# Miniprotein binders against Peptidase M20 domain-containing protein C757.05c: the designs that were tried, part 13

Target 1, 375 residues: Peptidase M20 domain-containing protein C757.05c, of Schizosaccharomyces pombe (o74916)
Amino acid sequence: GPLNFGYLSWGQHSILEQDSVQLISHQSLLPAGDNLISLHKSLVEIESLGGNEVNVSDFLKSYLESKGLTVELQRVSSNPTVRDNVYAYLGSQRNTKVVLTSHIDTVNPFLPYYIEGDKIHGRGSCDAKSSVAAQIFAMLELMSEGKVQEGDLSLLFVVGEEIDGIGMKTVANKLNADWEVAIFGEPTENKLGVGHKGNFRFDVYAHGKACHSGYPQEGFSAIEFLLRQCVKLMDTDLPKSKLLGPSTINIGTIEGGAAANILAAEAKAEVFIRVAEDIETIRDIAEDLFDTEHSEIKVIQYSPPQYLDYDIPGMDTVVLAYATDIPYLSDRKMKIYLFGPGSIREAHGPNEYVTFSQLFEGLNGYKRMVMYNLR
Key: E = the ipSAE of ESMFold2; O = the ipSAE of OpenDDE; V2 = 0.75 times the mean of E and O plus 0.25 times the DockQ between their complexes.

## First folded at step 2 (miniprotein)

Design y06
Fold by ESMFold2-Fast, scan of step 2:
Formats: structure tokens, C-alpha cells, sequence
Structure y06 (fold): chain B 375 residues (1-375), chain A 82 residues (1-82)
């Protein structure tokens, strides 16, 4: 039988007539704008910085309902702005064997959508709206092909992954839906993740006593204390994993003091450790260094490393150096996969992009993963 | 841009290879769709080269990516026949 060419569209744009040029139109299988690339563009052009995801959640509800899916908005918070997770499925059966899930929030700052060569640029174009678009079209194509029915497959899109995981935490505690298999979307270069490092993020507040810098014996420098403790942390050999490699330390911010000629009364650092193994030992090291007479530690994120399923024939595998929302579902008895288009190395920077080839390969990968788990 | 024209040429060459494979498999409906898509891609490439219009180059890029999706679908369907 004929292939489903649902993404192939040919047409004329009225703007091209301004140049006295005509493109010859061809009959499209889908209306203009109803394809993977158009959906991805729509998602990227909608700003959804962490804390302000309402417009993308509303768009997804309307879009998915227009495709015949039942859609629920799960309220995560209402003030100062509404924040909703999106859960979509066929018919009335809320529990499905497989769920495709990704986050819809992005990091600051917003970057506009534009195309350069084979690259689609924009904030969230890679992390993770590439995965969102590919997962949606995996479901739509499988529906069109008659390969999924009520109870087989759902879509779950969550807020707040990039900050504190509040969206997936709300799912874990309050959504009341069960799955046998979850397929998480993140940039993995279209390879199955075998595992990823955990996250240990904490803030350190150091306290000193201000005085004239020419007489340092009269005070105590919060900055000097904090710097010395941070150096000790960076010089510490942290636990490592044979599968996941070494744990990594990043001091993301450091601030303090009032002036060059005054000992600092206060200082603060934000520390992010990517945990390969033994998060408890790493926490003990941090508390020994930073929970002192001169400082306190505030834990922001504490997520152990994860080992994942990668048993799908014919798909390549990769070890990942970043953490996901997976830990919030880790106590459930389910298979968990991690897969998505693009590279995490291109995420969070000023030149974030995904390639067109990666988007199409990602769509194909999600279809393969879903069908394997429905066998 | 020259890059968009190169990408479209590469996509057309891949379509030609897949059309040759589809012809070996003998599905006349698939062959018809491939030939129609290839002809349309060739017209777009010709107009993009002729005018140099930024709008035409953007459209040519969109068609390159529609062609890449067509190639993906055809490769997956061909693999099922093995």
C-alpha cells in the first residue's frame, strides 16, 4: 500500500509573487502548517521560560484536542502565573501502557526562532521542544497508521524541569495515572541513554565580619573563607562510576563583599555537582566543607544517578552527563527510556539549535520505541 | 543561500536512489509519488537558483526538509519488506 506522506507539502506563498516568481504548486497530503517542522516552529516561537509556560500549555491543549485526543491540564500552580502540565490520551482510558514525556519549559534568555543551513535555532529548539514535537508526531502517525488504540499510548508534557522539577513532582504525587513504560525526551543525539548522572545542587552562604582591609586581624573575610572551601571541594576526588564516568563540580555563581578595601561580611556561591555514584557520600563532603561556624548550606536539588532501559534492537546507546525528571518516577515499577533529537552540548547557550535531520530521525526513533514496547 | 541549494541537491540525489530501490520492489503507487515529489523538488531548486530571493531560499529549505521526511518514511517502509 502507499506510504503515509503526512509531512510532504508543496505550495505557493503570496509573498513570492512580489518578485514576479511562481513556485509550481503540488497537491499536499496535509494542510500547509500541519507537519513536524511547522509544529516545532510554533512551539519554539511561543516563549515558555521556566515559571511562564501558560501559553505553550494552552497551545498544546488546543492543538492535541484538534487531533482527536482527550487532553487534561494538570494545575501545578496559579500565582503569579498559571502553570499546567499537559496529559493527552485516546478516548476515556487514562492509564496507558506507554507514555511519551518531555518538559515544555526553557532556560533564560528567550532566543528567537531562525533557520541557518541545516540548523533550526531558538530557545528550546533543542531542549526540549525538539522532543515534544517528535513525540506528538510519533503519536499522530501511529494513530493514522492504525497502530495504537485506547490504552496503548499517552503524551505527558511537564513544566519546571530546568529549575526544580515541580511539574513532574506534581505528576508523581497527584496525576493518578499509571504506565508500564515511560519514554523521556531530552537531547541524546537520537541514541538510547544507558544512564545519567544525578544532580546535587546547593547554595552556600558564608558569614564574616567587615573591617578595614589594611587590618584584616580585626575581622573575618566571608569571601576568603568561601573561596578556600570551594577550592577544597574542587580538589576533592569524588566517587566515580564505571558506566557513568566521574562526578563533576561546577561553581556556577560566586558573589559577595562591598568594596576592595573592606573585608567581606557576606558571600554566596551556587554549586552544582553532577553525581556519577554515591550521592550520600558527596552530600557528607559538602556538609563537612560548608555547614560550619562560618557558613550554611541550602540544598536546592538532590537526585541520585539513574540507570535506564536500552534493550531496543538496532538502536545506538550513549552515556549521558546530565540529569532529567526521571528520578521523580524512579520508585515506580516501570521501564524507563531516555531518547531525543539534538545534542545537550548545544542547549542552554546563545546558539541553541537542532537540525532538521535530527528532528525526523527522532520522530522515527520514538515510533520504533513505542511499537517495540507494544509488541 | 548556496547551502540551501546544496542541501536540496543532496536531498534530490537521495530521492533518486530511493526511487530506484522502490522500482525494484515494484509498488507502482509509491513510484508515482516519488516521481511527482522529485519533479516538484527539481522545479523549486531551479527557481531558487534563478532568482536568489530570500523567500524562495526559505521555501526551498522547507521543501528539502519535507523531502528528508519522505526519505525517512520510504527507508522505514523498505526496511519492513526485508
Amino acid sequence: as target 1 above (375 residues)
Amino acid sequence: SPEAVRELKEAIEKLKEIAREAKKEGDPELIKELLEALFEAWKILREAKKTGSPELLKRAREFVYELLDLIRRLEEEAKKLE
Scores: ipSAE 0.000, ipTM 0.223, lowest interface PAE 16.9, mean pLDDT 80

Design y07
Fold by ESMFold2-Fast, scan of step 2:
Structure y07 (fold): chain B 375 residues (1-375), chain A 82 residues (1-82)
Amino acid sequence: as target 1 above (375 residues)
Amino acid sequence: SPEAVRELKEAIEKLKEIAREAKKEGDPELIRELFEALLEALKILKEAKKTGSPELLKRAEEFVWELMDLIRRLREEAKKLE
């Protein structure tokens, strides 16, 4: 629909009138090349598909240095292309209390920048250059307002999130900078991420002894054994989370046997559990049921649930269903937030967009989150 | 198109006039007109992007983005006073 500028109090007419005249009379002080929307446009128009981020990294270094920040390019790789993370801060103090961080790579294919009504389209316009632009202007506005000093706030923009996390892995292992609070940018519809369920995926291989089905005492059915153990798993009350809800069990495939008149010698199931909490207890349950004299378990994926900080007053929350770079920093003792403009549902598709309102609200959200953590 | 460039210039001048009148009169309806005029200017800008003076288009973009930032700042101040 049309642009939504949010609610304004009618008691503030005098303020609106004064500021309208001020901005119009001083338009040369805020050129199109130096505001939130024009920065977002510049970022989206620079193609930065995963593996080819060099131009956007170079742009960010020049842009942020032009605003008075100290900027480091951290080399992630040189072959087949140069790939650099961007780390920016005030003065000479590399360690800051708060870091605002987002990824600068996008998924294939590249999509051109264009505006239609209230929507700004383009690859990365939502995921995650919306977050990048809003985080940069949060820093710049807080600097202009005298609300941040050396050691308070930094910016970290990483490559390779959409494929293998190589950018943030390089940060975790080699950047040698410490923070008390990290604010990750991703499309969360400007709501604080509470967390997401973990993944426990395993295969079960069951072994029996084939025989004539009319004389089942002469053999052992791998299928019957596997089915009974799967039913026991499905009837088990798994740990649940007040915030993330119940753990869910899916037996995605089940196969085995040769014919209706032959006891099955072999059977296999693929099991996927979305873990709300206590992945260790869930694994113990699975091993008790499936690591037996008649079966073995092969673990394919074992990832605990991720819980995030969402303790900022006045901000809405959301449970997320997608992966981020957060796991690469999860071993550090820091507060971790996840927040950003746009919807993940609009990302990765052919019509990716973010709205003007979402960008401005995202900027305000990052400013609020930073100030709360510097209180 | 020369027609689209002319319409864009007229929209810019109308927005400036609306802002000046908003300062003088304090009229809630005039504030609403400012938002409507901004939406119209954005629509004209999109259509004129295929043609017109690069200097005029750049100035129109700068003006529109300045108004968008003003609206954001006013919303922030309104929230603080609640």
Scores: ipSAE 0.000, ipTM 0.215, lowest interface PAE 17.4, mean pLDDT 79

Design y08
Fold by ESMFold2-Fast, scan of step 2:
Structure y08 (fold): chain B 375 residues (1-375), chain A 82 residues (1-82)
Amino acid sequence: as target 1 above (375 residues)
Amino acid sequence: SPEAVRELKEAIEKLKEIAREAKKEGDPELIRELKLALWRAEFILERAKKTGSPELLKRAEEFVKELKDLIERLEEEAKKLE
């Protein structure tokens, strides 16, 4: 039967209808992880900024074991802090037909958990602890309904997505588990991702020779060199995709010099390219322009564009402009979906949130996607 | 001093050697520091030799200490590639 109506509902499209101190206090009396909303709250309240994921990994191991799952912690790193991926499944069968996967790290700064109307605020409330909570409850509900058995479904939660992908890279190289279908959780507004642009982020350091600006022949301007090379990059036609559109170039920062009357000895630019197609050609262009006798390039992120599976009847689709951990598993012969509650437009900002409705819709979406792939 | 100029020249040659070895793999941050340090060291050395400036010679002496630390960090990274 129905669990609750009006204030909080499990697996239903319900919201907290009243902003009330008494209702909020009552909700805090529920055990951590007893329902979708309390699990989500527990996850968001545990700080897991990139590099500091140990507490959320330990929480997930304990929580999932308490629900009857076999859980492995995969060590990604030990210094300066312990960092573990979490892999959970039924019984002893490590290989499953479907894996539900999301990242458990968040961007900084940490933001506290709070509810305002229909919105649940907090760092990671949307990106991606909404997906984590919804995926866990999809597994738990399908288990309770007798719809999944050993070898059907697993959960994989990874560290380090927001910085360098170290968690999923460690999975790709060392976990030694096989799946036919992976369902990645990210904020897609509960729509199936058709594909997303890749990320090519790099820093450029340019070197000149300081001198009096009235005698420029005595030196070399790092600023002038860097500006000219950046203009050449911006004037370059980059590869485009039929599905994803054009590649875009952003010079996010530029800095250098000491004073208006001194040729700049040093200059730096941060460049971010959203890659629609052919990341290798784009890298060659960047290296030609910026890896020179007067400059060097430091690659920060290098992930190719991804094309995804979206052939699930009755589900809406969306083209995404952000990168995920999908590239690290793209060499495997499997179907890959991308789907999750919340909007990326609200992620990473000071007011990050997910709605109650989006969480319940996400849960139902993951259940639908799992059952479709087990048909 | 002549001693500081000699030490700076020795440090530059050692950094160039490390750069050849580390070119394929290494911490991108350390490689960036290496390239910046090499340029600054060669700049200071070249000007100190040409001008004989006491200020530039003093800067060469101070900078040698910073270069020795960087060389040690880069050698640690190179050893990890074994």
Scores: ipSAE 0.000, ipTM 0.113, lowest interface PAE 22.4, mean pLDDT 81

Design y09
Fold by ESMFold2-Fast, scan of step 2:
Structure y09 (fold): chain B 375 residues (1-375), chain A 82 residues (1-82)
Amino acid sequence: as target 1 above (375 residues)
Amino acid sequence: SPEAVRELKLAIWRLKFIARRAKKEGDPELIKELKEALDEAEKILKEAKKTGSPELLKRAEEFVKELKDLIERLEEEAEKLE
């Protein structure tokens, strides 16, 4: 049915369709005043491409302080630009039972804010400024309703999720705040994430001895050695998860050699394994195959699979195919949820969007999740 | 222990790297020492894969300590190889 909050009517028809007899631009039909949609618009209109988040962090500090929250900016880096995480809570209690958290950086390129029908377009409109806006209004509405007090709920917005996780890594190492429950915002189509596979990425360097290919006994082919070991890896039954499915192996690149008539002295492969279960066993298999007399392994990424909490009554669930900042907090003894408006399939592309209905459903979802964990 | 086995595998990897450098520089005494260390490390690793006996575990831990001292000395010597 139609939703009416006193400032907007949603229904089957857009605001534009309701005003179709007036010569008004899309921008002039946006909701006036301080509300979920106007906050989301403000966030999306502030460019915050990875490495350039300073303006959105400063905006959030001023906005949240204007709503009566205590706000801390946590310095992540100062050069070439200032990069700050934003941490907000009620009163003086820095540790809260529940934290709502999302990232405020976006991927390239910047895309302008505009509305088309029920869709709100712009870079970060879905990933993840939809979650940021919905989480902020969940906090503000729960405050207004008298349902949260000091020590109950905080907001944490981090930089650098889309590249290297530097924002959340800085939180894990230096923020010195503790929670019993973390609710991560990412586009999950307003469904609870049940988990995602881990990442094990490594490079293999193989060493041989060059010689004339007509006399192979005089040398050793690094390429032949590397190929045979890669085939053994691909033929290995890796640990699997009933919930997440099988672990998968990808040999992303393979290179080496000088010419068709010369045994290769050197070869290199880049290997990426999506880990469903037991990352330690998978690493042991890789080391047995590639840490040899003829090769070395260089670990690039080593993140175990993440199993999430999804025990909120009446909420749908989804298995995720993407990585988040969750691994940086996974060593802590806390419940971890992943939930947010929009679809990850619409993120990172040229037509990124979130719908009005998804934003309001997201807000209601965060309120439900917070209240359930404060019961 | 899993930690001792992992440390031993890492030490073997580092020794193999140093051995390739030593072979290029033509230092026969360093090559001999590296071969002896690698042979002993491979022997302990093979035994660790079969069993976690307390005697073997203690020997593995002692050898990892000896091997770390050797690696430190070999890295200092590598500076002299230029």
Scores: ipSAE 0.000, ipTM 0.118, lowest interface PAE 19.1, mean pLDDT 81

Design y10
Fold by ESMFold2-Fast, scan of step 2:
Structure y10 (fold): chain B 375 residues (1-375), chain A 82 residues (1-82)
Amino acid sequence: as target 1 above (375 residues)
Amino acid sequence: SPEAVRELKEAIEKLKEIAREAKKEGDPELIKELKEALDEAEKILKEAKKTGSPELLRRAELFVWRLKFLIRLLEEEAKKLE
């Protein structure tokens, strides 16, 4: 036709690269479980926002049973919706030397699955359904290759990592299964995590006395008190780690009061500290500032920093600035690794993605890590 | 009166003890006991305001307001468990 949209510079090499990506993308149209990409697609297309994981847990049970694995659903909660952890292994031996584990919940909002170039977009496509898919195929390929037997390897997929860790807490307290090695999946750019910061999350409730703002001596402002204490916290030098870097402070929300002309009777802040070192000293600082005659502190999460195993030859290492479910198993005498495809910097945002190459490299990495620990 | 100031101090110490137990246990019956003890402390505070020292009365009043908010927080937590 006569329509000419101007000159676009496309090289022969660029066209061939695009065709290769499109060929790989077409593999995702196969039935769920035929390959790594189609399993990943099936997982991402199932919405599993924190608190609503039932459909992805049910899918995983059916899928893994169809591949010859014994599967248990561990009930975490029933109200308002059913929430189940998924535990899978060969035969009847529940205890295995190595467990591959990842979370199956995602953060809000849900984002649809789509492919653009080399990138696979969707909520949880990176964090952490990339790890889930890669770990499942590591198990399936090692089974097919005759490299794992009953008692060697299991899969554990948990709910609630992104909010309160309830899934892994339930595992720690009630699953009654033991491992010598745990390999946690999270976006680490396919590098071994050397450690990650802890979480200290708390709410502060400040109390004042309402009065006319023109006569402030007749009352006490909860907002003014809370703001001043938060500034003192932000100006405090927190303990630092040579390996993990500095502790970071985030005042995530702050609210209070009724009107501009009334001293505030109440105020609230939500505080999240990423702990590099010495969580006890940081808690003492917070209690000194916020557990006062004018305020109360409510601890929501208190998890120390974790130091991890990274002794696998030939694998790159990385320091991570986020926390995981690892603290709930840290009291056990076992090796703990953290490794997975994708970047955490792309997670939780509106453009979450993982690449095709990262998924395949992740699969190969998990196979390598499992075989090293079964040597 | 001197007796009202002493009763106020005793009421505050009793409230502190009940509040510590309620925070630890999360028991709805302890929350109810805390509300009843708070109501009694407010009655004592009202009488003490007629004759007591301004500094002591101000601190007791702030403690009463603080405790009302803690009761609300504990009730909200109890509802989430239901």
Scores: ipSAE 0.000, ipTM 0.132, lowest interface PAE 22.6, mean pLDDT 82

## First folded at step 3 (miniprotein)

Design q01 (from p03 with T4E K6E E12R K30R; at its last look DockQ between E and O 0.76; V2 from the best seeds 0.00; counts 0 for: pae E 5.9 > 1.5)
Fold by OpenDDE base, look of step 3:
Structure q01 (fold): chain B 375 residues (1-375), chain A 89 residues (1-89)
Amino acid sequence: as target 1 above (375 residues)
Amino acid sequence: DKVEIEVEYNGRTFEYYFETPEKAIRFIKRLLERIAKRGAKEVTIEVTSEDPEELERLAEEIIEALKKLGYKSVEITVEGNKVTITAKK
């Protein structure tokens, strides 16, 4: 008979209207036993700031082994701390048709786990330990249902996504596992990412000649130059993608000068372009504007846009405007999906959360995606 | 978007979309200059517009730009609302 996973009917506790955020003590609302919510809690409660992921990797190894999976720890680095990716599969077949992958590192600072109504708070509760937990349970449920066998599905959890992608770079170069389909877990509001914009980050340093502001002809304002060039950049027709929309520019910082009565000898801006198409052309535009007699450009980040698979019927789609680890595997001939519970708008914030419903929807989403690609 | 431009060079294809032919023309002229600097010996440009007059104007501006950049052989094919321009050095 079908194992009736008893939908825990959350009793209609009438949340009485009183504005008191009753911090419901964690212990009373979590279903007893090993389930999606308890796994997610365990993951979120383990601090795993980028560069200090050892405890969560060790936890995942032990947990997944207890579920009958073969687990490999891929050493990314040993100094100053051990950093391991976690790769898990059934039996001995390291190559699988589908891989469910996400990152286990989080941004700084650590935030404690707590529940507020339907929201589960904590650092990594949304980005991306929600995806990790939902991916694990998707595999476990599909295994228990007899829908996946050895060689069908694996799990890959990487370190350092939030920093430099060293975890996924190490996968790309050294893991020596092949997949037909990769499903990346990031906060997508449980929608299929059609793609994500690339990142072009650069600093501009403008150089001038200081003089008294009453005699501006005796100097050259680095600030004025920088401002005029930034306006030219903002007024430039950048590449637009039909799928990803427009390329967008943010002048994130501007600084310079010494005083109101002096022409600025130095100025700096930090610029971020979200690249919809043709990052090389966007770079050339920036270099033409900012690599001049009066300025230099320093490239900080260069990552092209990614176009993703979204061919799964009856799933909503979304355009994403953030980077992922996908570029490190993009040279591989495989399908790439991006999907996960929670909103990127809540990620990295002081109130980061995922809802209970989003977690369960995420779990069901991953199961659907896996089963579609195993056909 | 009223104007679609596909550009192929050095084994890469890029797709661009514009709301106006004026934006497309300004962009493509600068792009072709960059492509030429990148040493592309062959460039294929596919332009799509629902306005035949805009399409013709876009094609002419592209061909003129390619000629100025030293491309000597230009082949043009027209298929409905689409013009394909292949240029070689």
Scores: ipSAE 0.273, ipTM 0.735, lowest interface PAE 1.3, mean pLDDT 89
Fold by ESMFold2, look of step 3:
Structure q01 (fold): chain B 375 residues (1-375), chain A 89 residues (1-89)
Amino acid sequence: as target 1 above (375 residues)
Amino acid sequence: DKVEIEVEYNGRTFEYYFETPEKAIRFIKRLLERIAKRGAKEVTIEVTSEDPEELERLAEEIIEALKKLGYKSVEITVEGNKVTITAKK
């Protein structure tokens, strides 16, 4: 029979197959007025490249106030432009049991909004304005259904996630709101993120003694030393996590030397290890290999693997390969979930999109997660 | 056979998974040396394996390594396919 999504219903099946493809591409079959799809469209059409989020923040303030929510704009910076986080809740109680949170900045460049078949294209359509829109409508629907009231649920939308995390840092330090549960929105294919591998990135600087390459006994090649130590690293058995999978090693760059006829006096490698377990022991291994009389290391990134809550019955889980703003709140005593529409494979690229079904499923997922945690 | 190891010291807990008991033994011995150099007074190791003979061998290797590192009090409990070793200096 006919499909009913609560915001769009088709009763003309034979014409609808052909016309729905054409009309969906022109958006004439979409319901008029205020709904999940129209909110998502509004968000995606407003440019919010990192550092330029003010128009989305202002839009969200007006939109959420029109829905009866109390909205606070938290000033993150005023120079060179205004950047505001958005915190919204019902009534006057700023502390809530659950917060739905995501980010409102996008990576560059801006990509225009358009619909092609079942896909909604645009910069931020997946990461993370799909989560923003779905979270907002989860709250609005639960309010309308009488299932949430003052003190139960809030919305928190931050700037700067894709750049420097300054939005969530400012929340952690200065918002002064307490939550028992945080549900972060990022592309997880509508699955509960169980965690992500850590990131250990370091540079190795090797030192040698230059000499003419025809007389190598008179010197010491920094490049040869560095290559040997890198091979030893790659041959090292690193720990695996049952949940997160194997640790992996990428030697992303290697460089050195002055000329082909001179033994290299200096060499450098940039190394990136995705850490499944025990980042401190992996660091010790790297230091054993590279903190020597011939070399030293400089740590660039050092982020342990992160484990999340995923205890909601009936929801699929996924291991994530990307970082989030979660670490800025991870030392608080609360449950932390990660969930959202779309896939990281679509995000950040020139063809970013989310599908209509992913948005609807995301909305339902957030409602389920909120209700589970309000029990 | 697969080996699961959990290690706790100084209020920190780490979980490891290994494809073979030989990989597990090599890693855990080196880890225990690092833990001892860090001055940990107590360490707890939980080993899980579906092969009872390998579980016993792993436990014996871990206990021997702990004693060589100066852990004088070693307590062992066995529950099914799991051995818990608690060592104190």
Scores: ipSAE 0.124, ipTM 0.620, lowest interface PAE 5.9, mean pLDDT 87
ESMFold2 (binder alone), look of step 3: mean pLDDT 84; pTM 0.836

